# Designs tried in a protein design chat: VHH binders against q9w197. Part 35

Target 1, 300 residues: q9w197
Amino acid sequence: RLRLQDIPALTQDHCRMRDPAEVERIINEFVIGGPERMQIVSDFDYTITKQRTEDGGAVPSSFGIFNACQSLPENFKAETDKLYHKYRPIEIDPHMPIAEKVQYMIEWWTKSGELTSGFPFDQSEIDQIASKYTHALRDRTHEFFADLQRLGIPTLVFSAGLGNSVVSVLRQANVLHPNVKVVSNFLQFRDGLLDGFQQPMIHTFNKNETVLNETSEYYDLVHTRDHIIVMGDSIGDADMASGVPASSHIMKIGFLFDHVEANMKKYMDTFDIVLVDDQTMDVPRTLLSLIEKQHKLNLE
Below, E stands for the ipSAE of ESMFold2; O stands for the ipSAE of ESMFold2 at other seeds; V2 stands for 0.75 times the mean of E and O plus 0.25 times the DockQ between their complexes.

## First folded at step 18 (VHH; framework vhh_8ghr_2)

Design A1 (at its last look DockQ between E and O 0.79; V2 from the best seeds 0.81)
Fold by ESMFold2, look of step 18:
Structure A1 (fold): chain B 300 residues (1-300), chain A 123 residues (1-123)
Amino acid sequence: as target 1 above (300 residues)
Amino acid sequence: EVQLVESGGGLVQPGGSLRLSCAASGFTFSPYYYIGWVRRAPGKGEELVAYIYPSSGNTWYADSVKGRFTISADISKNTAYLQMNSLRVEDTAVYYCARGSPTHWKSWGFDYWGQGTLVTVSS
């Protein structure tokens, strides 16, 4: 039986846990089940991409990559910035009920779709911008995805951002292997012109079984894989896998970077493991290594 | 109506070469499709040998074939290729061409398969 104290990556100062005994229990369940019971559900923006780089460089969001495309209408950036400044404070408001926030998120998405309509656009421009950021993924992301592929572990990249950018970055970084699926918002075209986004809308508050039950046959494809690692950088990411059976074991990893003191309690209450200013895949990779190696030893 | 048709299999001596082709129909190589070659040796499971995203040219190879096999695609002919050099007896298998997409779902991994082409490496 593994003990948490014998796993150096999990005893580092920046690795925080509300209940270390529960983390230890889940790790041992993962080891018993092995790679064949595992699945990964991860956000993209600031979860697979870095929250900060070593030299202080900026990492754009998936929508930020799209907004940097020069063929967009002259006022496009300004208009989307107006929407952001109106709706972002609502999205992050700690006191507004989620049901009320959802109405504003629908409004935001609708208006964004209207702005993103009626002009031609070539996906290759997204690829050109995205190519500049394939090296802004968390350290050892390439190794992490290679291990997931080798172990046959289904990996869902679940994003409320722009899927066209997500796919472009991951593909160009050579990590978008056949075991990886992307569920996100995608551009829609009609008669060669942009026509907003494909239905249904994905936002912070429906990134869970609500979308997965309606958008894909996700649970049918992974129903035997009830050992889940969830990775995210915001509170809303913790529930991305909530539709699995109650007997499932879920390890929730949260990447905390912004306003650490103010957010620590909320992250600790929400995630099983909170990683403070960790710009690597080292903890998820350590879990995979334990699952593979200790499971093999148990088989004798 | 998606179809993948393999060709180019056959008998070859160790150290020899073969070029497999995968002619695709019923879809266009978009940025969101990859084409893979999967092999199954007698009595063994499936092994993903290589894949390519034809629109961007991004490729991947299994360690067992790296440096010996090359996957490529010709967008204008809607066809993918697997150039197999320095063939070994352990490369003997039925080779399947398969399509997948990170955004298009029917199955995890690959959603459409060819019928396979036999490659035999024997002296």
Scores: ipSAE 0.799, ipTM 0.922, lowest interface PAE 0.9, mean pLDDT 90
Fold by ESMFold2 at other seeds, look of step 18:
Structure A1 (fold): chain B 300 residues (1-300), chain A 123 residues (1-123)
Amino acid sequence: as target 1 above (300 residues)
Amino acid sequence: EVQLVESGGGLVQPGGSLRLSCAASGFTFSPYYYIGWVRRAPGKGEELVAYIYPSSGNTWYADSVKGRFTISADISKNTAYLQMNSLRVEDTAVYYCARGSPTHWKSWGFDYWGQGTLVTVSS
């Protein structure tokens, strides 16, 4: 039986836990089940990409990559900014009921789709912009995805951002292996012109089993791989694996970077492991290593 | 209807070379599709040998074939290729061409498969 004190990566000061005994219990369940029962569900923006680079440079969101494309209409950025300034405060409002926020999120995405319609767009421009940010993935992301592929662990990148950008960055970073799937918002084209986004829209408040139940294989996967690592950088990411059987074991890893003291309590109440200003994949990689190595030893 | 048809299999001596082709129809190579070669030797499980994203040229190779096999694609012919050099007896297998997508998938990994082509390496 593994103990947390014997796992150096989990005893570091920046690695915080509301209930260390529960983390220990889940790790040991993962070890018993082995790689064959594992799946990964991860956000993309500021979860697979860094929240902070070493030189302090900005890391764009997946929509930020699209918004940087030069072929967009001249006023596109300004109009997009108007929508952002109207709806972002609603999205993050700590007091508004979720049901009310959902109506505003639908309004926001509808208007964004209308803005993103009626003109030609060369998707290769996304690739050009995205190529500049393959170096902005968390340290050792390449090794993490290589291990997931080698171990045969299904990996879902679940993003409310722009999937065209997500796919481009991951593919150019050579981590988009056959075990990796992307569920996100994608550009739609009709008659050679942009026609908003493919339906259904994914937003902060439906980024969970509600969207995923529409995918037949994901439903089957949930029933066969009930040991789950969830990775995210915002409170809403914690629900990405909702709807699993009661016998499931879920480890929720949250990456906390901004307003750390103000956000610490909420993150610790939500995630099982909170990593403060950690710009690496080292903790997830440590978990994979333990699962593989200790499971093998237990079989002997 | 999506189809993948392999060709180019056969008998070859150790140290020889062989080129497999995978002719695709019912879809066009795009940034959102990858083509892989998977082999199954007698009495063994499946092994992913290599894959390519044809639109961008990104490739991957299993350690067992790295340096000896080269995967490529010709978008204009809608065809992927596996150039196999320095062949060994243990490369003997049925080789399957397969297609997958990170975004348009029915199953995890690959969702469409060819019927396979036999490669026998024997002296």
Scores: ipSAE 0.836, ipTM 0.935, lowest interface PAE 0.7, mean pLDDT 90
ESMFold2 (binder alone), look of step 18: mean pLDDT 82; pTM 0.829

Design A2 (at its last look DockQ between E and O 0.97; V2 from the best seeds 0.00; counts 0 for: SAP .701 > .668)
Fold by ESMFold2, look of step 18:
Structure A2 (fold): chain B 300 residues (1-300), chain A 123 residues (1-123)
Amino acid sequence: as target 1 above (300 residues)
Amino acid sequence: EVQLVESGGGLVQPGGSLRLSCAASGFTFSPYYYIGWVRRAPGKGEELVAYIYPSSGNTWYADSVKGRFTISADISKNTAYLQMNSLRVEDTAVYYCARGEPVHWKSWGFDYWGQGTLVTVSS
């Protein structure tokens, strides 16, 4: 039986837990179950990518990569910024009912699609911009994805961002292995011109079983994998695995970087492990290492 | 109809070389598709040997073949290749070409498979 105090990565000051005993219990369930019961569900923006670089430079979001493309209309960024400033406060409003927020998210998406329509766009430009940021993935991301592949662990990158950018960054970083799948928002083209985004829309409030049931046979493919690691940087990411059976064991890892003091209680109430200003994959890698170590012992 | 047809297998001595081909039809290589070679030997499970994203050229190799095998793709011929050099007895297997994608998948890993081509490495 593993004890948390014997796992150095989990005893560091920046690694916070509301219920260490529950984390310990889940880790032991993962170790007993082995890699064949595991699955990973992870956000992309500021979860697989860094929230900050070592030199303090900005890391663009997946939409930020798209917005940096030179072939976009001259006023495109300004118009998308107007939409962001209108709808982002609604998205994060602590008082507005979710049902009402969803109506505004649909409105935001519709208007964004209208802006992203009717002009030519060379998708290879996304690759050119994305190539500049393959170094901005969390430290040891390459190793983390190599471990997941070696262990045969299904890995879902589930993003409300722009999937064209997500795929480009992951592929160019050589981590987009066959066990990694992406569910996200993708550009649509008609007759060589942009035509908004492919349906269905993914936003903060449906990034869960609602979208996954609509877009894939995901749950049939992972029905034997009831040990889940969920990784995210936003409160809404904690729901990404909500479609699994209630008997499932879920470890929710939250990366907290912005407004740490103000957000700490909410993150601690939502995630099982909260990592403060951690720009690495070291904690999720440690969990895989523990699972792999016991798995190898069981084979001997 | 998506179809993958392997060729180029055969009998070869240790230290020899073979070039496997995987002719694809029913789709064109896109930024999302990857082509892999998976081998199955008697007494061993399936092993992913290598894969390539043909549109970008990104490749991956298993440790067991790294430095000896090279995967490539010719987009104009809709064909992927596996150049196998310095072959060892342990490389004896049926080699399958397979296609998958990270978006709109049907399964984890690969969605379409060829029939396989036998590679035998012996003296």
Scores: ipSAE 0.816, ipTM 0.927, lowest interface PAE 0.9, mean pLDDT 90
Fold by ESMFold2 at other seeds, look of step 18:
Structure A2 (fold): chain B 300 residues (1-300), chain A 123 residues (1-123)
Amino acid sequence: as target 1 above (300 residues)
Amino acid sequence: EVQLVESGGGLVQPGGSLRLSCAASGFTFSPYYYIGWVRRAPGKGEELVAYIYPSSGNTWYADSVKGRFTISADISKNTAYLQMNSLRVEDTAVYYCARGEPVHWKSWGFDYWGQGTLVTVSS
């Protein structure tokens, strides 16, 4: 039986846990089950990409990559910024009920789709911009995805951002292996012109089984995989695996960088492991290593 | 309908070379599709040998073939290739061409498969 005190990556000061005993229990369940019972569900923006670079350079969101494309209409960025300033405060409002927020998220997405319509756009431009940021993934992301592929672990990248950018960054970084699938918002085209986004809309508050049951056969494909690691950088990411059976063991890892003092309590209440200003894949990689190596030793 | 047709298999001596082709029909290579070669040796499970994203040229190789095999694609011919050099007896297998995508998938890995082509490496 593994003990947390014997896992150095999990005893570091920036690695916070509301219930260390529960984390220890889940790790041991993962070890008992081995890689064949594992699946990964991860956000993309600021979860696979860094929240902060060493030199302080900006890491764009998946929509930020799109917004940097030069073929967009001259006023596109200004209009997008107006929508952001109107709706972002609503999205993050700690007092507004979720049901009310959902109405505003639908409004935001609808208006964004209207803005993203009626003009030509060369999708290869996303690849050109994205190529600049393949080095802005968390340290050891390449190794993490290589291990997931080698171990045959299904990996879902589940993003409310722009999937065209997500796929482009992951592919160009050589981590988009066949075991990795992407569910996200994608551009729609009609007669060579942009026509908003493909249905259904994915936003912070439906990024869960609601979208997955509707847009994929995900749960059928992973039905034997009841040991889940969830990775995210926002509270809404914690529900990405809520569609699995109640008997499942889920480890939720939250990457906290923005407004640490203000957000610590919410993150600690939501995630099993909260990583403060951690720009690496070291904790998830450590879990994979334990699962593979200790499971193998237990079988011997 | 989507079809993948392999060709180029056969008998070859250890140290020899062989080039497999995978002719695709019913679709064109898009930015999201990847084409892989998967082999199944007698009494063994499946092994992903290599894959390529034809639109970007990004490739991957299994350690067992790295440095000896090269995957490529010709978008204008709608065809992927596997150049196999320095062949070994353990490369003997049925080689399948397969297509998958990270979006709109039907299964983990690959959604469409060819019928396979036999490669026998023996002296």
Scores: ipSAE 0.807, ipTM 0.925, lowest interface PAE 0.9, mean pLDDT 90
ESMFold2 (binder alone), look of step 18: mean pLDDT 81; pTM 0.812

Design A3 (at its last look DockQ between E and O 0.90; V2 from the best seeds 0.83)
Fold by ESMFold2 at other seeds, look of step 18:
Structure A3 (fold): chain B 300 residues (1-300), chain A 123 residues (1-123)
Amino acid sequence: as target 1 above (300 residues)
Amino acid sequence: EVQLVESGGGLVQPGGSLRLSCAASGFTFNPYYYIGWVRRAPGKGEELVAYIYPSSGNTWYADSVKGRFTISADISKNTAYLQMNSLRVEDTAVYYCARGNPVHWKSWGFDYWGQGTLVTVSS
């Protein structure tokens, strides 16, 4: 019986909801179920990291961190830029069938792997670059992950980016606690040389149960946790928890920053909560605090 | 083949010190492994006391032990340690070392456990 109007973080103007009554219903299910029924699935790039900093500086993507490493071949950035300009328009094309797009994503992956092969690379370079951006996580990310650890809530960081960078940033920020797991694309090495990426490819269109079933025991490990918070910054992130039973309660939080007016309708139709230019973890943290408060009361 | 073997437990008076060791075999520390110490007191559940990422040196401590316990790792010996100072009666427990991995994981938390070593803090 929590009412949305009594939750200040959710009544802010930048916090948008297509169906507030449904959000209220899901929050009450979470509170009744407690932390033992919860799981978190979150994207990394521009979801755990900020979409903008206060001083206007750019926050690199997880691949951007890798691309800043000085030991990469001199033409590496130019070649990866060529692939990006060819395939990115296909990835976001609103008219091309998804089945056709998947073929191009496989082609992009294959060519990217060829570029990322045949030279030595010291992974500590990623750590050096990543250390510069541990301050670029959303405000109160440290507290959010501490809360998740304390509550014993399984937390999946699910990224189509470069997992080597993701792990480095999270570890150096001291938020990569034992309840946090990362599923992402990782560099492969052979005899001390880069050898592309580990299989299978993770891309926009399989960043869901398809990859999780192929790569992990994920759903078996969380089968009793049917209360899910999904966090993302793009429409494709909304499906990250689609492998759970239909009876599950899923709260989808979308962080909207780019082209707000043009994207608002689609985000509102896709996410349960849309946060406009919110560079914090305050809303997810508020949900956890409500769950924890009732859990403590039940123990009394 | 993966083994974690604890040692260094025993009986100690309040205010005393002990150093626990966790000798690892069947794997080499890579940047993703973390080693933790988990304790279980009689009649109580498990408590994560501390963990370390050996390759980077990042550590974490439970509030109940901050300032008194220090976790460390010696990569050349493939061993993690828990230095326990200013011991209290409530630190009495079986202490388990455990290994986890955020990337190649079989469970939430830790995927391999030692057999435990008993620490008794008593007058």
Scores: ipSAE 0.839, ipTM 0.936, lowest interface PAE 0.7, mean pLDDT 90
Fold by ESMFold2, look of step 18:
Structure A3 (fold): chain B 300 residues (1-300), chain A 123 residues (1-123)
Amino acid sequence: as target 1 above (300 residues)
Amino acid sequence: EVQLVESGGGLVQPGGSLRLSCAASGFTFNPYYYIGWVRRAPGKGEELVAYIYPSSGNTWYADSVKGRFTISADISKNTAYLQMNSLRVEDTAVYYCARGNPVHWKSWGFDYWGQGTLVTVSS
């Protein structure tokens, strides 16, 4: 039986846990089950990409990569900024009922789709911009994805961002291996012109089983894998695996960077492990290493 | 319908070379498709030896073949290739070409497979 105090990566000061005993219990369940029962569900923006680069600079979001494309209409960025400033405060409002927020998210998506319609766009431009940010992934992301591939662990990148950018960054970083699938918002084309986004819309309030049920082939493919690691950088990411059976063991890892003191309680209540200003994959990698090595020792 | 047809297998001496081809039909290479080569040796399981995203040229190689095998694609011919150099007896296997897609799929990894081509490395 593993004990947390004997796992140095999990005893670091920036690695916070509301209930260390529960984390320890889940790790030991993962070890018993081994890699064959594991799956990963991870957000992309500021979860696989860094929240902060080594020089302190900003990393664009997946939509930010798209917005940097030169072929977009001259006023495109200004119009998308207007929509952001109108709807973002609604999205994060702590008092508005979620059902009401969903109405506004549909409105935002519809208007964004209309804005992203009726002009030609060369998708290769996304690749050109994305190539600049393949170095902005969390440290040791390459090793993390290589281990997932070697261990045969299905990995879902579940993003409310722009999937065209997500795929481009991951592919160019050489981490988009056959065990990795991407569920996200994608550009739609009709007769060679942009025609908004493909259905279904993915936003903070349906980034869960609601969207994944509409892509039911995913659950059929992973039906035997009830040991889940969820990774995200926002409170909404904690629900990405909510469609699995209640008997599942889920480890939720949250990356906290902005307004740490103000957000700490909320993150601690939501995630099993909260990593403060951690721009690496070291904790997820440690979990994989423990699962592989200790499981193998138990069988021998 | 999607089809992958392998060719170029045969008998070769240790240290020799072969080039396998994978002719694709029923789809065109786009940014999402990847083509892999998977081999099955007698009495052994499957091993992914290499894959390529043909549109971007990104490649990957298993450690067992790195430095000896090169995967490539020719979009105009809708064909992927595996150049196998410095062949060893342990490279003897049936080599399968396979297609995958990270955003549209029927199964994890690869959704369509060729019928395989035999490579025998023997003196």
Scores: ipSAE 0.771, ipTM 0.912, lowest interface PAE 1.0, mean pLDDT 89
ESMFold2 (binder alone), look of step 18: mean pLDDT 82; pTM 0.824

Design A4 (at its last look DockQ between E and O 0.95; V2 from the best seeds 0.00; counts 0 for: SAP .68 > .668)
Fold by ESMFold2 at other seeds, look of step 18:
Structure A4 (fold): chain B 300 residues (1-300), chain A 123 residues (1-123)
Amino acid sequence: as target 1 above (300 residues)
Amino acid sequence: EVQLVESGGGLVQPGGSLRLSCAASGFTFSPYYYIGWVRRAPGKGEELVAYIYPDSGNTWYADSVKGRFTISADISKNTAYLQMNSLRVEDTAVYYCARGNPVHWKSWGFDYWGQGTLVTVSS
């Protein structure tokens, strides 16, 4: 039986846990089950990409990559910024009922789609901008995805951002292996012109089993994989694997960077492991290493 | 109807070379499709040996074949290739080409498979 004290990556000061005994228990369940029972569900923006670069440079969101494309109309960014400033406060409002927020998210999507329609756009421009940010992924992301592929672990990148950017960054970073799938929002094209976004909309409040059941064969394909690592950088990401059976073992890893003191309690209540200003994949990689190595030892 | 048709298999001596082809029909290479070569040796499971995203040219190779195999694609012919050099007896297998898509997927890994082409490496 593994003990947390014997796992150096998990004893670091920036690695916080509300219930260390529960984390220890889940790790041991993962070890017992081995790689064949594992699946990964991860957000993209500021979860696979860094929240902070070493030199302080900006890491754009997946929509930010799109907004940096030069062929967009002159006023496109200003108009999208107006929508963002109107709807973002509603999205994060702690008091508004979810049902009401959903109506505003539909409104935001509809207006964004109208704004993102009727002009030419070459999707290869996203590739050009994205190429600049393949080095802004968390340290050792390449190794993490190589390990996932080698171990045959299904990996879902589940994003409410712009999937065109997500796919481009992951592919150009050479981590988009066949075991990796992306569920996200995508641009729609008609006759070489943008035509808004493809249905259905993915937003903070349906980024869970609701969307996955509507858009994929996901749960049927991974039904035997009841050991899940969930990775995210916002409270809403913790719910990404809620469609699995209640008997499943889920390790929720949260990357906390902004307003650490103000957010610490909420993150600690939500995630099993909270990593403060950790710009690496070292903790997830450590879990994979333990699962593989200790599982083999247990079979002997 | 999506089809993948392999060709180019056969018998070669150790150290020899073969070039496998995977002719695709029913779809065109797009930014999201990847084509892989998966081999199955007698009595063994599947091993992904290489894949390519034909549109972007991004490739990957298993350690067992790295440096000896080269995957490529010809967009105009809608065909992917696997150049196999310095062949070894342990490369003996049925080689399948397969297509996948990280965005539009029906199964984890690959959605469509060819019928396979036999490669035998023996003295």
Scores: ipSAE 0.841, ipTM 0.937, lowest interface PAE 0.7, mean pLDDT 90
Fold by ESMFold2, look of step 18:
Structure A4 (fold): chain B 300 residues (1-300), chain A 123 residues (1-123)
Amino acid sequence: as target 1 above (300 residues)
Amino acid sequence: EVQLVESGGGLVQPGGSLRLSCAASGFTFSPYYYIGWVRRAPGKGEELVAYIYPDSGNTWYADSVKGRFTISADISKNTAYLQMNSLRVEDTAVYYCARGNPVHWKSWGFDYWGQGTLVTVSS
């Protein structure tokens, strides 16, 4: 029986938990169940990529990588920024009903698709820009994904960003192993021209079983894996695994960097583990190492 | 229709070499497809030994074969290869070529498999 006090990575000051006893219980369930019952669901932007670098340099979002491509129309970024400033406040509004927000999210992505239509685009430009940021992943991400591959743990990178960028960064960083799948928004092409995004569109409020049932065989492929680690950097990420059976054990890890004091209460209420200004994969890696250690002992 | 056809298997002595080929048809290598070699030894489970993203050239090797095996792809021939050097008895297995896609999948890991080619390493 593992105890939190014996797990140094989980006793650090920046590692916060609303219910340490519950975290301990879930860890022990994971360890008993072994790697064959595990799955990972993770956001990409500012969850696998860093929220900040040591020198304060910018880490672009997956759309930011696309927006940096030279062949885009000169006004593309300005028009995209106008949409962002109109719709982002609605997305995060604490008082607007979700049903109303969904209508605005559909409007936002529809208009974004219209902007991203009617011109040629060389997808290799995304690779060129992405190559500059393969070193901006959280520290020890390479080791984390290597551990997941070695343990055979299905890993879903679930992103409302731009999947073309997500895939490019992960592949060039040598972490996109066969156990890793990406569900995200992808560019659509028709007759050699951009034609918006492939359906269905993914936004904050459908980043769950609704999209996964339409775009993949996900739940059928992982139905025996009822021990889930969810990783995200925003409140909305906590729902990415909501489609699993209620009997499942879910560990939700939240990476908190922006407006820490203002957001602490909501993050603590939402995530099982809140990591404050942690730009590493050390906590998720520690969980895997505990599972692997006991698994090896059981095989002896 | 997607097909993967392996060739190049056979009997070799320990320390020898073989080159496996995986001829692909029904699709072209794209930035999303990866080709892997998976082996199954008698009485043992499945082991992924190597994979490549042919378009980008990114590769991966299992620790059991690092330094001895090399995976490569020739896009113009739509073919992937596994060069196996310094073969050991424990490399004896049926070797399968497989294709996967991190974006468009119907199965976890790999979606399409070849028929397999037997590699026997013995004196």
Scores: ipSAE 0.811, ipTM 0.924, lowest interface PAE 0.8, mean pLDDT 90
ESMFold2 (binder alone), look of step 18: mean pLDDT 81; pTM 0.823

